# Designs tried in a protein design chat: VH-VL binders against q9nrl2r1430to1533. Part 309

Target 1, 104 residues: q9nrl2r1430to1533
Amino acid sequence: GGVHELSAFEQLVVELVRHDDSWPFLKLVSKIQVPDYYDIIKKPIALNIIREKVNKCEYKLASEFIDDIELMFSNCFEYNPRNTSEAKAGTRLQAFFHIQAQKL
Short names: E, the ipSAE of ESMFold2; O, the ipSAE of OpenDDE; V2, 0.75 times the mean of E and O plus 0.25 times the DockQ between their complexes.

## First folded at step 21 (VH-VL)

Design n6g (framework fv_iluzanebart)
Fold by ESMFold2-Fast, scan of step 21:
Structure n6g (fold): chain C 104 residues (1-104), chain A 124 residues (1-124), chain B 107 residues (1-107)
Amino acid sequence: as target 1 above (104 residues)
Amino acid sequence: EVQLVQSGAEVKKPGESLKISCKGSGYTFEDHWIGWVRQMPGKGLEWMGMIYPGDSDTWYSPSFQGQVTISADKSISTAYLQWSSLKASDTAMYFCARQVFDYKSGYLEYFDYWGQGTLVTVSS
Amino acid sequence: EIVMTQSPATLSVSPGERATLSCRASQSVSSYLAWFQQKPGQAPRLLIYDASTRATGIPARFSGSGSGTEFTLTISSLQPEDFAVYYCQQYDDWPYTFGQGTKVDIK
């Protein structure tokens, strides 16, 4: 939980955002476009929220940061059927995250 | 500190094209929606549309769909509002505003920071 | 689209008195309502969001209340700097819509 870990979180979020499969995760799902999303998903989160939390030093431990990223993927797989482009992007991005997170 | 700075006043003739800008600083530009609001002389505020610079997702109010183009260049933290052919009825003050998200609710909430406005005058 | 209607169009109040401004939505917007203050030549300033939450730096004399279709902005003990136009705005559905504004003028 030091300065170096905060820099590592910022770098990892930047890499996730730049990944081709980040598109379902860049911003919160719109209630207007997807009205039932917030009936199903009780703890919504997205990369823009996680980046703001990193920049405001809201993560006390690396495990808290990892938990938020994993929550984001868990929400994706809970809401989206496995055959959707969202679920497929989530699967690939999660694999990329697991490789990068080994460095934390 | 969060700041939105808009381009200067414009005086144009009907039929001319125009592109005005809104530059963000003090935050991660690509992570927040930027909205555009029109205020006709002596009138109230009207939503025109909004863009998410991170993926260029763009929403137009029905009254402005096809009348203007909203775009953004995240590499220079700038959003744009463009007309292909101005009309006298486009004479107005145009504001940009930055969205704030409440990550507890999951909604696209409210706009908290505003640019100073760009006055566009269209006359013959 | 959701139509926002503000009343009165103009409210004349003496300094130190209470001003009560009304905003009505044509359909429920839950609590997804904001209030803005605008002075001549200036950009709008956020006062209240989520119907009743004061924005950072906004004086305690400003308060918002209501839910669904009926909303109120109250300014207790009006100060000279409070004379301005006030707009309500819903953000429950697209397009986002503003009321036409209430001008708070000195009596």
Scores: ipSAE 0.750, ipTM 0.907, lowest interface PAE 0.9, mean pLDDT 91

Design n6h (framework fv_iluzanebart)
Fold by ESMFold2-Fast, scan of step 21:
Structure n6h (fold): chain C 104 residues (1-104), chain A 124 residues (1-124), chain B 107 residues (1-107)
Amino acid sequence: as target 1 above (104 residues)
Amino acid sequence: EVQLVQSGAEVKKPGESLKISCKGSGYTFEDHWIGWVRQMPGKGLEWMGMIYPGDSDTWYSPSFQGQVTISADKSISTAYLQWSSLKASDTAMYFCARQKFDYKSGYLEYFDYWGQGTLVTVSS
Amino acid sequence: EIVMTQSPATLSVSPGERATLSCRASQSVSSYLAWFQQKPGQAPRLLIYDASTRATGIPARFSGSGSGTEFTLTISSLQPEDFAVYYCQQYDDWPYTFGQGTKVDIK
């Protein structure tokens, strides 16, 4: 990926961050607030980490970027039961992501 | 380049209110925690608390809970430290610092860039 | 909270000599330990993070070691600009805590 592709990743991350359902995904889950999270989730990730990776040009392919976003949603659904506000937010944000990712 | 620029020195009387600032540039401000550190004259560093500007999640050390208010305005990339009523014992240098994640070797959190400091003097 | 204790309080060395600074945690902090340098009138500067990783731009004469509760900062050949106060800080658990500092002073 070139500069134009990296700009597309940044724009998509900005759209995700600004979405009303992004609140569970803005930063890593606090181990102080959720002590068992890191016992269950072995590959933690969040939008701030993904944005930093974009800014550092660490995604060489669009598939690598998409994989990190999908890992973020997978972690949400693994940890959170389906009827939680986190899981519901994740479902809506993932659907939004799938529509926007068609531009990549 | 990453920079944290703090507001200028303040001279205050006990009982007055004060709000000092820390403006970030050269990175995505809303994506990094900003911590506040106190250093009393001739003493070491004390961690006061931190804020995540993206959602205003704020954590205080037990010694500073209720003594100060930490806030941020991500639209202008600025974090704040505020006192409702200053005491002589608040005389100190106050630093802000950015937290960084090391995601290549693990998700480690440490503080890498620091502001130049704001000297607050409370006397009389 | 995790209490960080540094020793010695003051270390007097001549330029060109080796300085060894110690930092102890009251409970294990794994490798989540950073070292900072502070000169009079200046903000702290990050030297080492993750116990042993040098920050960008930090000279090779600075090295960190240790894990768990016992940590060491070594300056292999002190330069005049290295006379400063050094602080360790753990970031394993909240609240993040600093040691009281070690002053590296000229003999």
Scores: ipSAE 0.529, ipTM 0.853, lowest interface PAE 1.8, mean pLDDT 89

Design n6i (framework fv_iluzanebart)
Fold by ESMFold2-Fast, scan of step 21:
Structure n6i (fold): chain C 104 residues (1-104), chain A 124 residues (1-124), chain B 107 residues (1-107)
Amino acid sequence: as target 1 above (104 residues)
Amino acid sequence: EVQLVQSGAEVKKPGESLKISCKGSGYTFEDHWIGWVRQMPGKGLEWMGMIYPGDSDTWYSPSFQGQVTISADKSISTAYLQWSSLKASDTAMYFCARQTFEYKSGYLEYFDYWGQGTLVTVSS
Amino acid sequence: EIVMTQSPATLSVSPGERATLSCRASQSVSSYLAWFQQKPGQAPRLLIYDASTRATGIPARFSGSGSGTEFTLTISSLQPEDFAVYYCQQYDDWPYTFGQGTKVDIK
């Protein structure tokens, strides 16, 4: 990826982190607090990991960045029932992401 | 380059309050846990607790719960360790450390960089 | 609380010799084990994480092995700068716990 693409990824991650509905996604789910999470979710990810990958220039294509964000939401909906505060936050944040991602 | 810089040595009397600091630079401070470790003179290392500056999620080791307060201000990339009333038994070197993460067959979370330490001496 | 026990308390070796340090956990910590080096007057330095992965910049003479409850740190050809205290640390469960340390002294 180019310099403009990396700047766009950085801006979008910052916007996601600042969003009121980012709280379930800021950091990895604790295996100590939620021990069954890692029995169900095989590819865990969170915004802090995605931001580090952006900062280390590990995304070569916009599609790779988008795939990691979508994986994060997919994990949320797989683990959390639809009526939970986590799933509701994920639904709203994903909609916000889809609007912003159109500019990538 | 990642750095953690701690505040200078302190000499205090029992009953006094104290707040020491750990300032991070060279990385996104709010995205990494900061841990606090005590080392009493002639003794080994012991975990006190840790904080995630991005959301202020804070964990205390059972022996330190209620004995100290851990806090952080992500706007100035600084974590704090605070005592309301010091005891002579608080005399120790205090280290802060940064957690990092790495993907292999799963995500690994471990502490990589350490501050230089803050010596706290509490005596009458 | 998971108790980490290191042996020996003190290991006396000559420069150029192999040093082997042991660390035992009171219950399985899988591979969630790190090794730290602390030189006199300095902060601890990460050597090994995930039981056997060498941290960036750590010389190849340092190696870690083990899983579950039994872990080993090996220094294949001890250098003068390697005389230090070594700590193992589990990060499988909270609170995270350190061993009491092994002091590596010159023979």
Scores: ipSAE 0.752, ipTM 0.910, lowest interface PAE 1.0, mean pLDDT 92

Design n6j (framework fv_iluzanebart)
Fold by ESMFold2-Fast, scan of step 21:
Structure n6j (fold): chain C 104 residues (1-104), chain A 124 residues (1-124), chain B 107 residues (1-107)
Amino acid sequence: as target 1 above (104 residues)
Amino acid sequence: EVQLVQSGAEVKKPGESLKISCKGSGYTFEDHWIGWVRQMPGKGLEWMGMIYPGDSDTWYSPSFQGQVTISADKSISTAYLQWSSLKASDTAMYFCARQTFNYKSGYLEYFDYWGQGTLVTVSS
Amino acid sequence: EIVMTQSPATLSVSPGERATLSCRASQSVSSYLAWFQQKPGQAPRLLIYDASTRATGIPARFSGSGSGTEFTLTISSLQPEDFAVYYCQQYDDWPYTFGQGTKVDIK
């Protein structure tokens, strides 16, 4: 672990944030706009939270970082039906992530 | 170190336009909501609205909807509060505040750091 | 809109004494409640979030408690620098709302 892994995580999060399909994942889902979200999703997460954890050196292993990104996608697919814009964006962004994660 | 630095005091006449600023530093500006709070002289605090600079999602308090415009430019880490036509009743201290979260839980979102305030005086 | 009501409006306390401030919400805000301190000419300072979690750098004499609609801020041994106005704020529903404030004055 350490400094080299942090630099790689920072670059990967930046690439995810800049991706056209990142819009459902930039920030936490609003309880006000989606009242039942937090009844269904018990471990909410978003790219802004993951980036904060990277910046605070919270990830000690690449597997911990990958687990949080995968949790984000799992939450998307659990809450959103397969034919929604959110689920479709999640599918494309997850594929992009899997390609980029080969560099970790 | 996280800091929010606001623009200086303004003295304006009714009917004039005004845009005040709040510049963030020491954190990833695009990842945190910025809220605006009004404090009338001798009075308490009122939420005006908030913006997420990463996607420009903007929310207004019903009392301030249509009275002000909130915007942000993430390329220079700055949020703005704007009036098209000031009124004497807009005389107040205006604060910006950064939202944070407990990143371990991911769910607890609250406002932690505040700017020093911008005093706006509107008089004939 | 959730209305936050603070009591008392003014509390007179001597240094070293305990101060207890109350905040009531018009409907449940769970534990999504923060307490702020404001001194004359200064910006508000976060003291407590999530009803009972002390913010970084805040002295142990400050404690928060409560959930749902009834909340309390306690200052166990009031220091001269603690004379200020205190605000509660809910962040469970938009618009976020503040109480009207409790002024803690020297006796």
Scores: ipSAE 0.722, ipTM 0.898, lowest interface PAE 1.0, mean pLDDT 91

Design n6k (framework fv_iluzanebart; at its last look DockQ between E and O 0.49; V2 from the best seeds 0.68)
Fold by OpenDDE, look of step 22:
Structure n6k (fold): chain C 104 residues (1-104), chain A 124 residues (1-124), chain B 107 residues (1-107)
Amino acid sequence: as target 1 above (104 residues)
Amino acid sequence: EVQLVQSGAEVKKPGESLKISCKGSGYTFEDHWIGWVRQMPGKGLEWMGLIYPGDSDTWYSPSFQGQVTISADKSISTAYLQWSSLKASDTAMYFCARQTFDYKSGYLEYFDYWGQGTLVTVSS
Amino acid sequence: EIVMTQSPATLSVSPGERATLSCRASQSVSSYLAWFQQKPGQAPRLLIYDASTRATGIPARFSGSGSGTEFTLTISSLQPEDFAVYYCQQYDDWPYTFGQGTKVDIK
């Protein structure tokens, strides 16, 4: 394989994934481990899915990409109480995202 | 094109250690679960375990818990299955498989691509 | 674990005939059921997922039906290349489990 230049969306996803607070968001929540998750969250999403959508050029507008990232955080805050490790990580990661998204 | 390529056939003796590999390409390796399946000679298929290379989250089937170790190196898009001490009963074909996520069809997760298999023969 | 039971163990059919394979789960697996085809010396090939969705590149003669605990794979008109072993597999609960397989051979 050769070296290629990442798009703005690709680069931002890489930065999100590499962030220390990305661990709740790397992949979909397991319904086996969290049986009630999908009874509550109806539009599940995670960074691996978002990256796949980026790679498949599914986002035509920056707003669509941002909406999916915000949905990811919204799901986290909807399911996880404020004082959980997941919610705290989400809060920090979202703040990071908001700063980076200004560059889009 | 998505591909899983496994390491070559192994001929070992009881008591020896072994580590076989499964290399993924054509997709973002760290974003998909990789599973291992055993097929003893003339027998059916058995799930051994799963690993998510992105965070090394690992699941073992009860029958294989403590019997093998599943790991991954996302830097080289490779998953591993290893034994510390082989037994004759470990003689089998071993397959790796990728789990996909279908976000357009009801958020389904199923195993869509498989490696070609690695034959492991353990005999005195 | 969820036990998957396939029947019959062996199904002998003539080319061009209809083949019907059954798979039963010890408890409901909803629609999280896949069918695989395996030929000697080869890896399993995904045929059906979500009980009834045909995988990419799979001929229309293959169809899956069922939900909960009872599932069926149908080959409407058996072709020479279809003689193989077929496995069902649930992915509703861990550990994922396969059926014992049904061997489809030529009558």
Scores: ipSAE 0.875, ipTM 0.943, lowest interface PAE 0.5, mean pLDDT 95
Fold by ESMFold2-Fast, scan of step 21:
Structure n6k (fold): chain C 104 residues (1-104), chain A 124 residues (1-124), chain B 107 residues (1-107)
Amino acid sequence: as target 1 above (104 residues)
Amino acid sequence: EVQLVQSGAEVKKPGESLKISCKGSGYTFEDHWIGWVRQMPGKGLEWMGLIYPGDSDTWYSPSFQGQVTISADKSISTAYLQWSSLKASDTAMYFCARQTFDYKSGYLEYFDYWGQGTLVTVSS
Amino acid sequence: EIVMTQSPATLSVSPGERATLSCRASQSVSSYLAWFQQKPGQAPRLLIYDASTRATGIPARFSGSGSGTEFTLTISSLQPEDFAVYYCQQYDDWPYTFGQGTKVDIK
């Protein structure tokens, strides 16, 4: 990616991190606290990893960045039942992301 | 360049309070766990605990739970290790370390960069 | 708590020779094992993580192997700067634990 694309990705990640519903997504789920998580989720990801990939210029296309964000939400909904605080936060944050991603 | 810079050596008496620091630079401080490791004179390394500065999630090793307080201030990229009342047995070198991730080889997390250490001497 | 046991406690090796260090876990840690080097007066330096992956900037003479409970660090053609204490560390379960260290001394 170009300089402007990377700046846009960083701005969007900052907005996601600052959102009240980001708490389940800030860092990787701990296998020690949640022992079965990595038995179920095969491609774990979190906002801190996505931000590092942005900062290291590893996203060449906006679609690659969007795919990683969507993977993060997909993992949340796969592991967490619909009525959990994690799934509810994920639903709201994903809606916010879809609105912001229109800028990409 | 990633760096962790720790506060200087301390000489204290039993019963005194102390707070030492570890300042990160060259990376997004709030996105990486910071760990604290103790090394008593002439002995090996032992984990004390971890903190994630982004949300202040903190883990203590069982032997250090209630003995120390770990905290962080992400606005100044600094983590802290604190004692309310020092004991002679707290005499040691204290290291901070940054946890990183290898998302290319399966999202492994491990400790890569270390501070230079803070020597704490507690004697009467 | 997972107990990490290193052997030998001290290893005497001549420059240019091969050094082999062992680390045993009291229960399986899969491949969640790291090796660190520490020189007197210095902070630990990461050498190997995920049992066998060399950290950035670590010379090829350092190699790690093993899985489960038995792990080995090998230093081929030991250099003068390699005389140090080496620690293994598991990060499979909390609390993370180090072995007691192996001191590599000049013969």
Scores: ipSAE 0.818, ipTM 0.919, lowest interface PAE 0.6, mean pLDDT 92
Fold by ESMFold2, look of step 22:
Structure n6k (fold): chain C 104 residues (1-104), chain A 124 residues (1-124), chain B 107 residues (1-107)
Amino acid sequence: as target 1 above (104 residues)
Amino acid sequence: EVQLVQSGAEVKKPGESLKISCKGSGYTFEDHWIGWVRQMPGKGLEWMGLIYPGDSDTWYSPSFQGQVTISADKSISTAYLQWSSLKASDTAMYFCARQTFDYKSGYLEYFDYWGQGTLVTVSS
Amino acid sequence: EIVMTQSPATLSVSPGERATLSCRASQSVSSYLAWFQQKPGQAPRLLIYDASTRATGIPARFSGSGSGTEFTLTISSLQPEDFAVYYCQQYDDWPYTFGQGTKVDIK
């Protein structure tokens, strides 16, 4: 159970990171580069942070892990207008995530 | 256990090229920023720049832009600092260090783990 | 860029005595300031971050205070292993900058 579930979280993060559309989600922007990001997005999250939480066994339920991944996409759509490269990448990666998540 | 292990000391002539390395272990290397810091003989510490190995996003201090190349190969958990043509004034100790990022505020911060340093001596 | 100025350049102190090191920024860095210790032939070591938070494993005799432009590192009872050079570093704005260091010597 728990061991298999942690391995599945790790594998899914690896698949997301390897996807061509992962580039907006690998890490967060710095406040110096994008000063208003942290004024608009109050619960920032990215794949590197999610992977660290998996590595530290911070997810007790699969729903907690899925919630962080969905939060990551929700933040992208909140900050970025639909016609931006970031939002389009987010839409495609989210679709990929939903397919891969069936395998949890 | 987080470790950063740098390549050995170098003695070079002006005009020669050089690439020094910094290998990280004990953490997910590609998910953490690596910075480079110069310490000239008898002097203090100077931030040179940083790289995110996961996507090679690279930033230079203005004093070092165009003077060095910072790069990484995440497949072997290694960051690099390189010169195409060394000058005598490049003689210094060079450290790599892991830079923290506070994801809730968005600040790139201080250095929590340091490599042992690589002494580069450039003399005629 | 933000200039960090440390004082004094050298501080002579006997073991067991109190050492007080100052760091001044040319503009406010809020609390985005770290302190490092460097012993001869070694890499720097993180002591304090966010102006006053001790890093993991750092003894309680090290304390940091200040915000804005004025910062202090205090070593309340100097031990033999504390004789080193101490650097402050700001991380409020790029390029990140260090002070020139304060050397703490045996008196």
Scores: ipSAE 0.611, ipTM 0.877, lowest interface PAE 1.6, mean pLDDT 93
ESMFold2 (binder alone), look of step 22: mean pLDDT 90; pTM 0.908

Design n6l (framework fv_iluzanebart; at its last look DockQ between E and O 0.50; V2 from the best seeds 0.67)
Fold by ESMFold2, look of step 22:
Structure n6l (fold): chain C 104 residues (1-104), chain A 124 residues (1-124), chain B 107 residues (1-107)
Amino acid sequence: as target 1 above (104 residues)
Amino acid sequence: EVQLVQSGAEVKKPGESLKISCKGSGYTFEDHWIGWVRQMPGKGLEWMGIIYPGDSDTWYSPSFQGQVTISADKSISTAYLQWSSLKASDTAMYFCARQTFDYKSGYLEYFDYWGQGTLVTVSS
Amino acid sequence: EIVMTQSPATLSVSPGERATLSCRASQSVSSYLAWFQQKPGQAPRLLIYDASTRATGIPARFSGSGSGTEFTLTISSLQPEDFAVYYCQQYDDWPYTFGQGTKVDIK
């Protein structure tokens, strides 16, 4: 949508970044650090990239924004076993996101 | 417009500490890697290391590991390069620069925007 | 680490003529190579990335070519503002390294 909708996306991303469980999602690892990540995850995305897309007005619909956020969580659960700190943080941040997204 | 503004020239003596700064503006500072590059007088460019200000993830070139500290304060959009005890051989121009990342391939890449440089002179 | 070697160290060229600068890597860097221009007292300026892609705002007289271990920067018609030192940089593997530079002087 419009200017008001883009401001809501900006604020939601800020709230996600500020959340204590955002640490696995702030950025992607480099291929040098984690060589197998880009072999396993075919559509990589993280909060910094989503924020860049909001800043550049690349989301036409709220559903596109929500899809990128959900893709971010789906990637986390695909790469990380359920018992890992990363997957547990993802579960908690996803729950927070669902609450915040109701305000959209 | 993306800008990186560095702190002013420094004249120091061997053994003194020093912290120089690089302030970013015109973009979301915490979301982009910042690298430091040394240029000794009359010499070429040397990559020193990088930091992601959002979480302080920091990587050093082996030649500079343990010789300097790279840090950032995202609340004021500033990256730092710091020496605990300067040597005469630290005399150089120091640049900060924003380092690109291709998120689809996972490669950290080249420097797209550069600070103006900070001249550090260490002599007795 | 990957050693980048530039040649020649100094290149003397008349205004309006073509300059050809060489950069060689000690092992393949694929196309992960950038070129920078630096004038005295100034920060480096990105010219070319991914071996051959001009950065935003760079004049068409600058072109890059090559892959693997051998790369070339060509300046097709030198302007007065092009007399500077040129550096190549690889970003295939850490630590990222620069060549020692080629100084382009007026003849």
Scores: ipSAE 0.575, ipTM 0.872, lowest interface PAE 1.8, mean pLDDT 93
Fold by ESMFold2-Fast, scan of step 21:
Structure n6l (fold): chain C 104 residues (1-104), chain A 124 residues (1-124), chain B 107 residues (1-107)
Amino acid sequence: as target 1 above (104 residues)
Amino acid sequence: EVQLVQSGAEVKKPGESLKISCKGSGYTFEDHWIGWVRQMPGKGLEWMGIIYPGDSDTWYSPSFQGQVTISADKSISTAYLQWSSLKASDTAMYFCARQTFDYKSGYLEYFDYWGQGTLVTVSS
Amino acid sequence: EIVMTQSPATLSVSPGERATLSCRASQSVSSYLAWFQQKPGQAPRLLIYDASTRATGIPARFSGSGSGTEFTLTISSLQPEDFAVYYCQQYDDWPYTFGQGTKVDIK
């Protein structure tokens, strides 16, 4: 618990951010660039928000942290067709996450 | 605590180059947009542009596109505003501002932390 | 570009009186509107975001209302420290734009 679990979440977010396939996930999708995004995606999230939640100790359980990361990928696959660069990046980053999440 | 500290006042001549800075502390610098706002003497506020330091995504207001360069160095938590050739009309106070998240009430984004401002005076 | 227009340009009120400031957008900005206070020689300070949500640490006498194109900032009982210029700003579309400001002079 506690401090150790928080450090593990921080470490994992850092590794995700550094990954070459993180570019669709670094920050919230702009409603200005993608006007229909927030009509389709009702629970938007991105790595910068997840890191802020980690830093503010908003996650009480490892499952809550994992759920937010999985929501991020689920949103990507819901909005973006399979043949897009976003969906392909999401597929690779999600696989990387599943390997790293074994540490949690 | 979150702080944005800007570089000191500058006195320049037309045609000179200038680069001013905005250093963030107390938060993860690369995770928040930084914006630049101009205020000419006795006038109101004007958005110049914004940058996301994490990926260098930069948006310029149309009135400032090509007039200035906005950049950031996330390794030292610093954003920059640069002119290649200053004009007398660039005389103004320049503010930087940090974007804040409201992730508890629907992931709203707004600018609430501001630097103290950098006064730039350009005269011959 | 969305044009923000504030009225009045200047407002002179006595301490304890209500001050009402208006902001109009040239097209709908939904509720993506913020109010800022700027005192002489200082940086702007966020008062209200999302048209009506008071920012952390802002006194209850400040309130915002409106949606779409018409917005109001109300100061219910003006204090001496409220002498300032007040700006509205839309963040619905890029570029983000400010109104020209309303100067509140306290008697």
Scores: ipSAE 0.786, ipTM 0.913, lowest interface PAE 0.8, mean pLDDT 92
Fold by OpenDDE, look of step 22:
Structure n6l (fold): chain C 104 residues (1-104), chain A 124 residues (1-124), chain B 107 residues (1-107)
Amino acid sequence: as target 1 above (104 residues)
Amino acid sequence: EVQLVQSGAEVKKPGESLKISCKGSGYTFEDHWIGWVRQMPGKGLEWMGIIYPGDSDTWYSPSFQGQVTISADKSISTAYLQWSSLKASDTAMYFCARQTFDYKSGYLEYFDYWGQGTLVTVSS
Amino acid sequence: EIVMTQSPATLSVSPGERATLSCRASQSVSSYLAWFQQKPGQAPRLLIYDASTRATGIPARFSGSGSGTEFTLTISSLQPEDFAVYYCQQYDDWPYTFGQGTKVDIK
């Protein structure tokens, strides 16, 4: 394989994944571990899915990409109480995202 | 093209250790679960465990808990299955498989791509 | 764990005939059921997922049906290359489990 240049979306996803607070968002919540999750969250999404959509060029507008990232955070805050580790991580990661998204 | 390529056949003696590998390509390796399946000679398929390379989250089937170790190195897109001390009864074909997430068809997670298998023979 | 039971153990059919394979789950697996084909010395090949969705590249003669605890794989007109062992597998609960397999051989 050769070296290729990442798009702005690809690069941002890499930065999100590498962030210390990405652990709640790397993959979809397991329905086995959290049986009621999908009764509450109707549009589940995670960074692995978002990255796949980027790789498949499914985002034609930056707003579409941003909407999916915001949905990911919205789901976290909807399901997790404010004082949970997940919600705290989400708050920090979202702040990071908002800074990085200004570059898009 | 998505591919899983496993390490070659192994011939070992009881008591020896072994680590076999499964290398993924054609996709983002760390974003998909990898599973291991055992098939003893002339027998059916058995799930051993699964691992998410992105965070090394690992699940074992009860029958294989403590019997093997599943790991992954996402930097080289490789998953591993290892034994500390082989038994004759470990003689089998071992497959790795990738789990996909179909977010367009009801959020299903099925195993769509498989390695070619690694034959492990353990005998005195 | 969820026990998957396939029947019959062996199904002998002639080329061109219809083959019907059954798979039963000890408890509901909803539609999280896959069918695999395996030939000697080869890895399993995904045929059907979500109980009834044909995988990419799989011929139309293969179809899956059922939900909950009862599932069926149908080969409408058996071709020479279809003689193999077929496995069902649930992915509704961990550990994931396979059926014992049905061997489809030539009559």
Scores: ipSAE 0.872, ipTM 0.943, lowest interface PAE 0.5, mean pLDDT 95
ESMFold2 (binder alone), look of step 22: mean pLDDT 90; pTM 0.900

